# VH-VL binders against Probable pyruvoyl-dependent arginine decarboxylase (pdaD): the designs that were tried, part 12

Target 1, 139 residues: Probable pyruvoyl-dependent arginine decarboxylase (pdaD), of Prosthecochloris aestuarii (b4s6j7)
Amino acid sequence: SIFPPQCERISVEEGLKSLSPGEITFAVMARNSTNEHGRLIASSIGVALPADESVYGYLSEHHPYGQTEEQSGEYAEDLAATMLATTLGIEFDPNKDWDEREGIYKMSGKIINSFNITQSAEGQNGLWTTVIACAVLLP
Below, E stands for the ipSAE of ESMFold2; O stands for the ipSAE of ESMFold2 at other seeds; V2 stands for 0.75 times the mean of E and O plus 0.25 times the DockQ between their complexes.

## First folded at step 3 (VH-VL)

Design c02 (from r08 with heavy chain E101Q, light chain N92K; framework fv_rolinsatamab; at its last look DockQ between E and O 0.03; V2 from the best seeds 0.00; counts 0 for: pae E 17.8 > 2, placed apart)
Fold by ESMFold2-Fast, scan of step 3:
Structure c02 (fold): chain C 139 residues (1-139), chain A 122 residues (1-122), chain B 107 residues (1-107)
Amino acid sequence: as target 1 above (139 residues)
Amino acid sequence: EVQLVQSGAEVKKPGSSVKVSCKASGGTFSSYTMHWVRQAPGQGLEWIGRIIPILGIANYAQKFKDRATLTVDKSTSTAYMELSSLRSEDTAVYYCARGGQWLRSYYGMDVWGQGTLVTVSS
Amino acid sequence: DIQMTQSPSSVSASVGDRVTITCKASQGISNYLAWYQQKPGKSPKLLIYAASTLQSGVPSRFSDSGSGTDFTLTISSLQPEDFATYFCQQLKSYPYTFGGGTKVEIK
């Protein structure tokens, strides 16, 4: 899912100030649940945003069983960056274009900043456990 | 538990092609990468290529790019490796192996098929 | 292609010995290194990935050290089930090349 150009990450507090009670907005959500004891679950939103502020960004969702918080988040982040590169018509090689020290992707002279929002949990003795990660698009 | 089960041994003539299958069972298929590796008798391991099932994208070692084709059938959780224009030097055990994160290959290959012996002889 | 040079090609050892296997990449591969064990007639088994992370179920006597271009697999106290051939692999750039292998044999 693409999102408008020049969107910025803002705090929850600032976001809440921009919304009225009952206001309708759009969201990308990842949700996962389990009732199996010991089952690891996660939900992640990946975000990719090009440094060129006139270009749209990309949101991804991922809701795996058996992946750690780190693995789930990395997958969603990589998916968002890859899909953004694909919609922009450029090749993306994560092994070459990932700068581990700076945590950014550099593709064909373009810089893509990426991050993820992840929640994880472990199932408990037949009780339902649910994890949700969500990105809300504000007006 | 997850297993990869490969098709049986084959004997082929020089110039023909072979298609090896690799069926995944007991686990996830689409969220992982599938690699193909061969080993000639008494020799080391040689990487042929990998496919990312969710994207339908395959990457190959340059040596095999003109002869190898990697495909998947998501509905049957089966990966395929086809190698054409076979030569005697292609005699080897061919393995499929599951990789971890498709964008972060450093996870290695954690589940391997039993191997398929392909013998190329006149 | 990134060349992986593995040494020694073989080593004779006794149960309880410390065994060291080295792997050198022709260029920097960061932590994109995996180690595999292969017993005769069997498929390879993943021991270590991301240069230093033990695969689930692999005994703690296996470890590796190194980064960039120079890597070392250590078996701190060799057990009977450890007699096998060991391979390193770089996963940084296509093709994902393997070292030539090190056969650990009974002395």
Scores: ipSAE 0.014, ipTM 0.617, lowest interface PAE 7.5, mean pLDDT 81
Fold by ESMFold2 at other seeds, look of step 4:
Structure c02 (fold): chain C 139 residues (1-139), chain A 122 residues (1-122), chain B 107 residues (1-107)
Amino acid sequence: as target 1 above (139 residues)
Amino acid sequence: EVQLVQSGAEVKKPGSSVKVSCKASGGTFSSYTMHWVRQAPGQGLEWIGRIIPILGIANYAQKFKDRATLTVDKSTSTAYMELSSLRSEDTAVYYCARGGQWLRSYYGMDVWGQGTLVTVSS
Amino acid sequence: DIQMTQSPSSVSASVGDRVTITCKASQGISNYLAWYQQKPGKSPKLLIYAASTLQSGVPSRFSDSGSGTDFTLTISSLQPEDFATYFCQQLKSYPYTFGGGTKVEIK
């Protein structure tokens, strides 16, 4: 997914204080669930913010099995940042891992920041366990 | 619960081409790397190449670079591997396998198709 | 190309034995290593990725140690269902090469 130019990240606390009833441009949710005992699940949203005020940012969604919270979040962030980098024509080696590619993207000056929002859990005893991660765009 | 279902076995003559399909279901397709691997009878695994549908990037082992073509049809969530100029030593089971999302090679190939036997005989 | 040298090519062991399989890369691959199990007539199954992370649903008797170029898969107590061929694969750079395989036989 893309999102409009000139967005900046704010905290949940700051967002809630500024939120007016019915004032949401869009929301993105990643959801994952399991009823399998011992199954590790996660839901992540990755975000990449461009420097150029006329350029759209990128969101990604990731809901893996068997990944840690850190692995899942990094994956989602990588996807969003690399989509933006591709759109911006930033040169990178697609066979390098995230650590190296992130450095290239940020040194380009065209990607201000990237981050992720992740929730994880482990399933138990045949009960349904569900995790979600959400991002909400305010005007 | 992603599953990969491949097309059926094929018998081909030397010098011809084969195109194996791999249909994904139960998950996202476009952002996951799709690998192709083959295994000759009684032999080990040989990596042919990979493709990431959303990027359109395909990479091949040098051995296959001039003969293999990896493509995708995003509308049907189907990956294809075409191998041309077939020889008897190309007789093998051909697998598709899902890797990590995009460029993330780190996670290995967590979902495999059932395999497609391609037999090249005169 | 990064070559993966796997040893031994086969091992015969009894239920309950500790089995080790080694995999050596021709150059450093950090932790970009996966292990697969393949039973006769079946597709490979991912056991371990990122050198040390167990795939979901894989028994804890499977483990890996090592980094860089030298990796060891260990089955701490061999079970009857562990009869299979095991492959390592490097995922650092294409081509993503496999080791030659190790057949584990239960006798």
Scores: ipSAE 0.000, ipTM 0.545, lowest interface PAE 14.3, mean pLDDT 83
Fold by ESMFold2, look of step 4:
Structure c02 (fold): chain C 139 residues (1-139), chain A 122 residues (1-122), chain B 107 residues (1-107)
Amino acid sequence: as target 1 above (139 residues)
Amino acid sequence: EVQLVQSGAEVKKPGSSVKVSCKASGGTFSSYTMHWVRQAPGQGLEWIGRIIPILGIANYAQKFKDRATLTVDKSTSTAYMELSSLRSEDTAVYYCARGGQWLRSYYGMDVWGQGTLVTVSS
Amino acid sequence: DIQMTQSPSSVSASVGDRVTITCKASQGISNYLAWYQQKPGKSPKLLIYAASTLQSGVPSRFSDSGSGTDFTLTISSLQPEDFATYFCQQLKSYPYTFGGGTKVEIK
């Protein structure tokens, strides 16, 4: 998924202060659910921001089973950053770990930031457990 | 921090066209809306239209739809307003002004160019 | 089109006075309202947007109240640099119309 250029991350508190009732804005949501006891679930949104003002950023959605919050978030972030890196022509070894590839992307100077928004939970028998991660795009 | 610099004053004859430029420096250009507003001597402000540079989409006040054209050149961070079939009533200072990002309008116009006087006389 | 009616068209005031300017929309505009200050020979300057939010660098003596159709700009204690013309603008629907302006003059 792609989002317009020149976005930057802001805090939830700052974002909430920027929104007024009745405003229209764009949001992306990742959702996951389970009713299985002990099932790990997560919902993640990964974000990668390019340095070039004219280039669209990338975001990803990931809603795995059996991953920790950290694993899920890193996967989503990796996916968004790698798609952006591929679009930008950054050289990298696909068999290297995320930590190594992230270093390459940042040293390129073409990807200036990546992060994730993740919520996770463990299912309870007979109960539906749902997790949601959401990103709201503000000017 | 961001600045908008407009082209110089113009004197035009009725029936001709004028093209005013507005170059942005500093800050972000492509994702912010660019508005055009005019002010006749001693009068109030009149909204002409706006353009979103990254999308190339423009909206116009009905009064200007058939005569005004808003364009951008993203490579030079420059917006343009062309007004055709000029009349003496079009004599005004023309401003470019930066609005909010993308389709958002509620931020108002936070950066204004210095204005370009267009005089239409025979 | 949404018509914006400002009143008064002018006000004579002294430094230190409280000045109020009203702006009425011909239909509901929610909080999609901005206020601008313009001094002679200068470009307009944004004071307030979203009907209540003070633009960065604007003194706290400026404030707005209202929503929907009726809005009021208040200058709590007029300063010498506040003698100017003030405009409201609706930003809900095209065309983004301005009020007729209110000139604040030295009494």
Scores: ipSAE 0.000, ipTM 0.504, lowest interface PAE 17.8, mean pLDDT 83
ESMFold2 (binder alone), look of step 4: mean pLDDT 91; pTM 0.945

Design c05 (framework fv_rolinsatamab)
Fold by ESMFold2-Fast, scan of step 3:
Structure c05 (fold): chain C 139 residues (1-139), chain A 121 residues (1-121), chain B 107 residues (1-107)
Amino acid sequence: as target 1 above (139 residues)
Amino acid sequence: EVQLVQSGAEVKKPGSSVKVSCKASGGTFSSYTMHWVRQAPGQGLEWIGRIIPILGIANYAQKFKDRATLTVDKSTSTAYMELSSLRSEDTAVYYCARGTEWLRGYYFDYWGQGTLVTVSS
Amino acid sequence: DIQMTQSPSSVSASVGDRVTITCKASQGISNYLAWYQQKPGKSPKLLIYAASTLQSGVPSRFSDSGSGTDFTLTISSLQPEDFATYFCQQLNSYPYTFGGGTKVEIK
């Protein structure tokens, strides 16, 4: 794995508990898609940047965080997906095929922290998508 | 055509550092990952680490985490591997190689010609 | 780390022979396996990736079969330019690891 060992074992719930109230949730997301033969056809990592105040301002205004435990997990996943889509200029859709290299080429940014979020879904076309995001607070 | 051209052979003393360069041409540098692999004389291939040029994010094999530093200069399409605290067992040919995926790859499609680093007192 | 065990370490063969090289992973790697050819003094060259896909420009006499943990590279009719060392590689997880190599030598 590309993630630090501590990130690989942290559930969404455990990762969220490690964050201070009011801290921005950021994510490095990996998307793996397979075709009808089970072969990987695309993988990509999306970077969500806490240092981009315009994106942070938008997300904090439109995605209130920490109101309930269930909602906080959903907000973190929505934040990661929204920031990936915003950074790449691409719709986030588990059933959509996309060019990995085109996605990578359009990405830019820095990882300041890391937080672990893992989500997997099987689309109607038999395509599997796994979204992996990991966040760890720096000292 | 895509080519990876590495810097020339070096002879270093134990305890010193070496910095090997790998210049990419003929393709899109930022769209791929760059891996570093070494081969000691008469031995097999050993993966050192990789860097994603567009993000500057590097991952290393545990053995090399405290001594290796992978960097890139996007303006010149050049990747670098610096290895510190050199020991005689670091004598090897060091290769750069282009990977096609960030998280999990299928192959390294282009390789540099290799740089021989000899660590000798 | 995933250990890649390659067999045999060397094989002596004649032009026209069928050569088989085996590669075993210590844990499941699905189809994230590549094969490389290396000639003395040269860099490795990609032959096969995703366990069974032949790289463009590589002769059809090279093939691979297998998935999971057990993989086999076959050269159906050895040619003079095929005398080289062959390596398998797993790309399923970091650190990426290679087999110990199989040297195909002229008899």
Scores: ipSAE 0.000, ipTM 0.509, lowest interface PAE 13.0, mean pLDDT 66

Design c06 (framework fv_rolinsatamab)
Fold by ESMFold2-Fast, scan of step 3:
Structure c06 (fold): chain C 139 residues (1-139), chain A 123 residues (1-123), chain B 107 residues (1-107)
Amino acid sequence: as target 1 above (139 residues)
Amino acid sequence: EVQLVQSGAEVKKPGSSVKVSCKASGGTFSSYTMHWVRQAPGQGLEWIGRIIPILGIANYAQKFKDRATLTVDKSTSTAYMELSSLRSEDTAVYYCARGSGEWLRSYYGMDVWGQGTLVTVSS
Amino acid sequence: DIQMTQSPSSVSASVGDRVTITCKASQGISNYLAWYQQKPGKSPKLLIYAASTLQSGVPSRFSDSGSGTDFTLTISSLQPEDFATYFCQQLNSYPYTFGGGTKVEIK
């Protein structure tokens, strides 16, 4: 009786989604950096926890053309995967069976990829342009 | 520059509990994981568990799951490890250590260590 | 649990020597491996992480090679401050396990 995560786009002004006791809430945020010709040179993804207890959290860079296996772009996905694994009662372990890992990675990827990272047409580097709030139930 | 300062040595009787503190100074306490590792005299290192301060979520080695409790007090930037039902084989130096990558990057080791707390369990 | 086997358990060496320490995982750990140095009475110090990345401030004489199950820490020219015990650790899966340690002692 595990409920799937519910994720929605919220305005930055609204803040983080509030949930009932026993639910986990977190927000994932994204922003772009572009060069003088409007080409994407970096995408940053951060994770924020509930407003009263949250600290501006982790930033991860996703480069559109090149990445290393150990680092590039997966930090926010690892954090999202760990939050989901904890909610589902599953420890995040890259050495687990593919079926368990695939489910967690697929859901964390869905959270990350649900972002509509707005290109900064005005050259406004570092602005948070998308906030996705997710609500899940503890198993 | 981050430093971890642990509480002082303890002598405990079998069957009792011990609670070791680990205070972080400098840097962002909540952005990193905190691990606990022990070392029996003259022996190797043994991982007990880790806690994610920003989430309040802990994971343990199965050997310690029923006896260890990892907690944090964000207001004082202090992590705690409590170990119950102590046995003589629990005599060891207990270390807190920070995961070197932000958050949960497991391929980064532990880059900042406390000085260690000797816990002696005597009968 | 993943078992980490280090060899040798001890090695006697002189300043200027090349020292190698091996670490073997009982199953594949990709490159989720770290190396630590511990001097008597002191906490461990991180030397290398992600199997090949030197920690900031660690001398370049330290390096490692390997991936999967077999890893080697090399000290290319041993210095007086390098006499210590060295441990490997896998960070691929919980529980994060350490090798038994290798003591590098004066010949």
Scores: ipSAE 0.006, ipTM 0.544, lowest interface PAE 11.4, mean pLDDT 69

Design c07 (framework fv_rolinsatamab)
Fold by ESMFold2-Fast, scan of step 3:
Structure c07 (fold): chain C 139 residues (1-139), chain A 121 residues (1-121), chain B 107 residues (1-107)
Amino acid sequence: as target 1 above (139 residues)
Amino acid sequence: EVQLVQSGAEVKKPGSSVKVSCKASGGTFSSYTMHWVRQAPGQGLEWIGRIIPILGIANYAQKFKDRATLTVDKSTSTAYMELSSLRSEDTAVYYCARGEWLRSYYGMDVWGQGTLVTVSS
Amino acid sequence: DIQMTQSPSSVSASVGDRVTITCKASQGISNYLAWYQQKPGKSPKLLIYAASTLQSGVPSRFSDSGSGTDFTLTISSLQPEDFATYFCQQLNSYPYTFGGGTKVEIK
């Protein structure tokens, strides 16, 4: 797999069983296009079921950084990528740096850097969303 | 450029079931949802449900919860809608349509050509 | 269920006319509204999503305004290919519901 062991793709069945009640994890993969001898890879997002669209709407309405209403629908993915890039001190371009956009992944082992942004959606039937960034250097 | 290609028209007896297929051509089920919508002759659009193919999880309108089953075969990029206990009132064109999983407000941007299901004795 | 009410149910218009269609939600739906065009014998086509964003490839004569509960689709200068039925849809909560449709017919 081009993905490091810390961010390995897993089956839907394994993913659903391993998550906390009401939580679904999937990875949106991003890779830094720098000339480093290794590559930085990752982002993942946890989305609560079953009303995931309500959670995404809640995130777009209650984001701490401000976005236009037109952009709010991309809040979770763009914020995850921006926060990861900011944490690592790099510029992230989603049009260039997305290596694989989707999948269900389990993060394991030690990651180079990470952050968590958790949004509560109790007004949307007690749902929550966690944005998790996994940044690892390829061998 | 993705296209959705549906199975052909069917004539069914009351009390039977029908299974309509929807194959994605030129694309995949990546980060998308598949919705099913019907339209009775001369009537408006009625949402049946949607499935998140990557997760295999479906949500249904309450009216259809006990009769509709949405499934996917990811290896063939094909979604299915099965509707059981058919009544004459189920006569309609059934559409599959693609939506965005994380951005529901983006609407349904790609639609199948429709499958006419006629329920008659 | 959120009820979507469209008005008028039909409108007779001539090429070049400005056509306005309204859509009202029975409760707040933020910007979770889409507009579709359906021509006879064809599947619906997405025109506008997120209440105000024009779908790629859709002519600029189509626009909408509104948020919350009240929405308006405008066709600034009706063309022959625009004679069709138009539907709004809320995507705020399940079940996703459509308006009853507005038929734009030739005078």
Scores: ipSAE 0.000, ipTM 0.525, lowest interface PAE 14.1, mean pLDDT 67

Design c09 (framework fv_rolinsatamab)
Fold by ESMFold2-Fast, scan of step 3:
Structure c09 (fold): chain C 139 residues (1-139), chain A 123 residues (1-123), chain B 107 residues (1-107)
Amino acid sequence: as target 1 above (139 residues)
Amino acid sequence: EVQLVQSGAEVKKPGSSVKVSCKASGGTFSSYTMHWVRQAPGQGLEWIGGIIPILGIANYAQKFKDRATLTVDKSTSTAYMELSSLRSEDTAVYYCARGGSWLRPYYYGMDVWGQGTLVTVSS
Amino acid sequence: DIQMTQSPSSVSASVGDRVTITCKASQGISNYLAWYQQKPGKSPKLLIYAASTLQSGVPSRFSDSGSGTDFTLTISSLQPEDFATYFCQQYRSYPYTFGGGTKVEIK
């Protein structure tokens, strides 16, 4: 299987520094908050958005894991890891305490490279953004 | 408030199949794990399986793996459990229940339950 | 499969009593444990998740102490509405499994 055509429209996010996959996922959700793609991402993660609410503002206040900065980071990382595992077809126990999440991130990089994603200093951010966005957009 | 509304009671003959529906309202359906749990009369709770609708992934208890099929219709926010090759021992109330978000299913228990569907397997 | 052993199967109690129910996992489950209350003819109701977190709207008289393999649900001062059957459940790994249930009956 190859990614759906809509995934091919995901490009490297200009202005994003090198981030962990979780931080990239959260940034993608936040930056797309006002358009169709941002609403799709919010819907996919179970966020019911008021018509005039930004996804970033909503997620900063209403994510289900609690309100510490560490819990917010864990939320984004769990989202990224779950989406990446699903996209890669990796057998994954969602109740495991993610001791092996780095293996998933490394494998997703290898898979995405097969689709000729840019391998520049900024290409790593685009790689993770593409994987995560494609996982959200997959049926 | 999120609500889960299940289809009505069924009376089935041994060897047939049953398909129970569970319709979600409140817009959280696809993003949460949907579980199916049964309870024989006067007995405890038994997990059949769970499905993550947004991902299309279902997991089953081994006892039910060859007979149960969990599916979803995202367009109607409805989850289904089909159980085939019915036996009298399958007589039970079948519940659907919303588990944790697929983002962190290991953090939350099943917080919203359907009203239950009685399935009776008899002549 | 992770087996959940719940005890006692039944307990008779009076309003105002402290009631304790024990739940033991056959393997370590960390904090992936929930407690449910079920009244006759009704669906189960989530009381506690993540071993010790009270579900919104659940009275503070309900608490759990424990982690790993041994968990105890405590009702510090039993009220009339608390007469019900209680189940523990692990969600550390598939298949999810429940304890056998504890019926809290009027003395």
Scores: ipSAE 0.007, ipTM 0.529, lowest interface PAE 11.4, mean pLDDT 68

Design c10 (from r08 with heavy chain S31K T33A R50W; framework fv_rolinsatamab)
Fold by ESMFold2-Fast, scan of step 3:
Order: structure tokens, then C-alpha cells, then sequence
Structure c10 (fold): chain C 139 residues (1-139), chain A 122 residues (1-122), chain B 107 residues (1-107)
């Protein structure tokens, strides 16, 4: 898989230096699986949410290390897509916005090509910390 | 077992608003979506919207978008639906119902509150 | 909005009968369909989700067949406790819409 244009990896250490105690930022690495039917727009998008124990508990429970790639990717993709949709002001439902034949998510009239979580890690005290969002959208 | 307990019946005047509560017990509140559905007397079910407590985001049926507000209080594990500008056609039993984790509608609504009758009477 | 057309609106059947209820979506909804049972004066109860997955605790006499736009709920051998109204729901697109309901009356 190739990072989309304008998407940059950061280390967990670099991300931790930038993160306020109450913030969670998620990263998505997107791929353009097809270019045939639309123009691809690559963007780096992040959203920071107030951290609380429930959010961190959920992330630890539903994105555990050592699980199957498909299972981990599914949860991480839902979370990342939700963060991106929130930042863009777009309604998103991973169930209705997934086209499995093409491997493309559609978000309220826009299409996001398949994506992967990058640079995610469980930090101190079992808390998920730093993930930078980079997404590719089709019109 | 997870239970949802709703507030009691209300009688409202046209033009007023109503706020129904839905308290969850016996499970993890924040990670599951909370749907709101209504049923007019002798009629079918109508979806109003849903909220994901962990994210604080809500989505609405277009019909209700300008009048409904879904909120949560995570400290009390309680979800709320407020409906404003009430009309006689809003007379219905209002249900809260638990959906899947996050935005996963795929799993349907597996736990329902007992319902709250809202009567709008001129 | 996706319209869910449910038929029949009512059916009378004897205990032991096979009962079928159909639900048709105005657009493709893949397998994002759920079925609910509602008894008089009670909240709806989830029977089936993801078109064909039986909810835990629901008797095996309930099943669904179909995909895309056409779905059928089957009760293989109707029991007295199955007197109820049944609703389908699409969960593919907002707003999540329900069928009009089918009332099953035991003769």
C-alpha cells in the first residue's frame, strides 16, 4: 500500500509531544483502489476529542494488539471514518457507506477509497494516544 | 441484563416541547448507539434518529431534523430526546432502543425501553 | 427515502402452519435488514438482523431468506405465542425505514 499525496507519517513519540491530555487523534492511510470513475482528492485530516475513561476503555477493548488484521482494521476504519466525517461535517454510516465490491467507503455523497490505520499505539496506562488522519476522497 | 427505562407519559399542548429520558443499566452505556423510534396509535414504527454517546454525535431523519434534539448524560447513563413545536400528529409512543457499537446499524436494535406515551392535545 | 413495502398487512393462520411475510425495498439494501416482533402493548423485539442472522434466544422456527430488495420472514410452525405484528426495517440508508407491519392472528 502507498501513502496518498500530502499524507505524512509521524511517530508515536512525536505525536505524544503534541497531544493534550484530553485529546485523541486518529490516523487513516488511504489507497486509491480505482481511478476510473472519479477524481481522487488526498487530504490530511485530524480531529481531537476530549478524552475520558470511556473512550479510552472502548479503544483498548475493540482495537487490541494481536488480533486478526481484518477485525482490527474493521474497528479502526470505522473509528477513523467517523473522526473524518465529524471534521468534515458529513453524516457517516459505515454500514451504508461501504461498497465491498470496490473496497470504497461512501460518506454522504462522497466516496473514500479503502483506508488503513497507521501509526497507532497503546500508550501509558493502557490509553490509545496518537494517530494522524490522512484520507483520500472521491467526488 | 441491559435494561432501558424511560420517563413517564406526558400530555402536551400544541406548540410546546417534550423531553423524554431513557436510562440505561446493566451494561456499557457509551459504546452503543441509542436510537429513537415512535409509533402513533394503531400505526407502524417511525425512526427519528440516533446518537452515539462515546462520540457525542447524532444523526436524524430529515423529517425531524429541525425539531428533534438527541443528547446524552454519560455520568448518569441517560439518553434524552427533545421534540419541539409539537402538533397533534406527534401523538405517539416514543421508544429508545440500543443499536450496535458505534455507527454499526447492521446489528439492529436489540434492547428497547418500555415506551413513553406523548399525547398532544389541543 | 427507501420505502419498505410489507405484505400481507394481516394473515390468519392455525397453530402449526407455515407463515411467510414479504418485505420489499424500493432500492438495494444488501443484507442491512432486520425483523422485529411486537406483541400488543409491548415494545418491539429483535428477531433477525443482517437479513439472516437469528438473534440470541429467538426460536429457530424464525428465519429469513432474500437479499438486495426482496426479503421473506418465515415462521416454520406457528405457535400461540407468535400472535403479534411483525415489522421489517432497512438499515442501509438514512432514514432507517420500517415496513408497514403484518399482523399475524391465530385462528
Amino acid sequence: as target 1 above (139 residues)
Amino acid sequence: EVQLVQSGAEVKKPGSSVKVSCKASGGTFSKYAMHWVRQAPGQGLEWIGWIIPILGIANYAQKFKDRATLTVDKSTSTAYMELSSLRSEDTAVYYCARGGEWLRSYYGMDVWGQGTLVTVSS
Amino acid sequence: DIQMTQSPSSVSASVGDRVTITCKASQGISNYLAWYQQKPGKSPKLLIYAASTLQSGVPSRFSDSGSGTDFTLTISSLQPEDFATYFCQQLNSYPYTFGGGTKVEIK
Scores: ipSAE 0.007, ipTM 0.555, lowest interface PAE 10.3, mean pLDDT 68

Design c12 (from r03 with heavy chain F55L S99G K100Q G101R R102Y Y103L, light chain S31K; framework fv_rolinsatamab)
Fold by ESMFold2-Fast, scan of step 3:
Order: sequence, then C-alpha cells, then structure tokens
Structure c12 (fold): chain C 139 residues (1-139), chain A 121 residues (1-121), chain B 107 residues (1-107)
Amino acid sequence: as target 1 above (139 residues)
Amino acid sequence: EVQLVQSGAEVKKPGSSVKVSCKASGGTFSSYAMHWVRQAPGQGLEWIGGIIPILGTANYAQKFKDRATLTVDKSTSTAYMELSSLRSEDTAVYYCARGQRYLYYYGMDVWGQGTLVTVSS
Amino acid sequence: DIQMTQSPSSVSASVGDRVTITCKASQSISKYLNWYQQKPGKSPKLLIYAASSLQSGVPSRFSDSGSGTDFTLTISSLQPEDFATYFCQQSYSTPLTFGGGTKVEIK
C-alpha cells in the first residue's frame, strides 16, 4: 500500500469522522461560489466523495444541492489525488500541474500514475475515501 | 467580515531572521490559500510564496526558496512567514493576503495591514 | 517565470476622464489575470479577478478586457477616490508575478 500504516484500513465511516464541521461548511459554500467563474471546482474535502453511498448520505446533511453529485464525483478524484501527493511529500504546484484546456480533472491521473495505482470502479471509491481520511489525519 | 492582523514592525541586523505573524479575525485560513507579498520603499509588489493550509503545501518564488518558510497554525488561525539570512535589500513592507479560493488561480481578496521590516547594521 | 509588463508607468488625468492601463504577459496566461488598486500607505485592494469578474463592492466604472497575453484595465469617468497605483498580476503559474504598476495622478 502506498499509504502509511496508520491509514491502511480506514473505513469510510472513520474517514468521514475526520472531517471537521468547518470543512463540510466550506465545501458547500465554495462549491456554489465557483460556478460564477465558469469553473466548478470542488474546493473542499467535504464534497470529494459523493460516489460512496455512506459518504453521500453524510455529506447530504450539509450540502444544499444533491443534484451536483455527478460533478462532485468527478472532482473528488482530483482533490483526493492532490491531497495524497501533498501528504506524501510529492511536489505539487497547483498552477503548473493544471491543464487549463482540461481543467484540474487531469491532476488525479498524473498523480495516480506516479503512484502506480490501479483504477477500478470499486477501487476508486475505496481509494478516494482512504486518501481523504489519510490527508486529514497525517501531519 | 474577516480581517488579517499582522505583527508589528521589526528592525533586524544583516544575517539575522525575522518571523512575521498574520492572524485571521472573524474567519479561518483552512479554506483559503494564504500568500505573502513584499513591497520595498517606492517599488512594486513581489510574491514571496503561498501556502494551501488544507493540503499542507507551500510554494516559493525561486529568489526566496532557500530563505523563506511559510507555516500555518490552524488552531489559532495564524499564518507565519520566516525569512532568514536577512540583507539590507530585504527592507520592505511584508503583507499576508488571503486567496479567494484554496488554490492560487484567483485573486487575493483580503490583505493584512503590512509589517515593515528594516534591515540595517 | 512569467514577466508582466505594465504601461504606462504613470498617467495624469482629470476627474471624469477615461483611463486605460495595459498589461502584457511574456507568455499566454489565458484569463488568469487580476487587477489591484493601492493607495499611498495602504494595502492593495482586489478590483478584478479572472480577467473579467468585478470584486464585490468595486464600482462598475472599473472593467477589464483581454485574454492570452494582452490585457487592459479601464476606468470610465475617473473619480477623486481613483487616484492610486494600479497593478496587474498573473495567477496562471507560480511564481505569481505582478506588473510594475501604473500611478494615476491628478492633472
């Protein structure tokens, strides 16, 4: 596992418990405000994992627009990969590592390839939950 | 409304270091990028670096990478910039500024009042 | 690094005048350009971000145009409170860089 031992077996439920109320509130506010710039960037960890049923249920208590689930899922990988890279000490420059033609959506692919991670639908959901939890828990 | 309040003016000798603080009042840093920008007397603005508190990452301009350290204490909503090996040409007003979003692509919408650092022998 | 060239370095104008300030990037920065106003002894204030979005509380007489490498800040009908130094800033790539500034002075 590319994760530190303390992160290897974090469940979705345990991962969600690591999110602060401020992070969840930030997710709701930041998501809504970014649309006016022609960019829907989920700028908070709180919106990163709606693809998992338990994560979606937890976040729906704090998110006013459930209809954004598909878009949130797309951005979840980019946020999770960015947090993973930063937590593991990989140099991350948000402005240099973003392809403006494709937006930040390609960041996750770049970082995942660097870590040699297999991408299955099941693996993606479990991986992203673990990545978010680990990034919050690690110093 | 969030305000950024910086520590007071400093007078330092060449070769020493300075650590400037920037405290958020009425808000926090966790959701935003934090930038440090300086301005020498009568001159323009120069970006020192930025930090993304939620990700724990900092980026620096090449000129400052070996001397500057940016940190954030989330529990006190305080950002810090430490600059070492001070030279007379480091005399400037140092500003902290909050980005509009957690990444650096957007503008800096809230600025501290500035901290004058004077480096003289 | 991306160099930002701002012109003119200063302009003398009267209240009611239209003032234009130009900013040129050494390479394409798409729309990732911000404009700031700084009055003597005070911190910079964000006016416009992402090349076309007016910051909350900023008067509508401020506008930006351009994309890629060439950008313009326009102040229609200059007001007494607009005499200040203006800076452009690219946020496309680190290190973030500022133009040299344009001082708008009373004629």
Scores: ipSAE 0.000, ipTM 0.541, lowest interface PAE 12.2, mean pLDDT 68

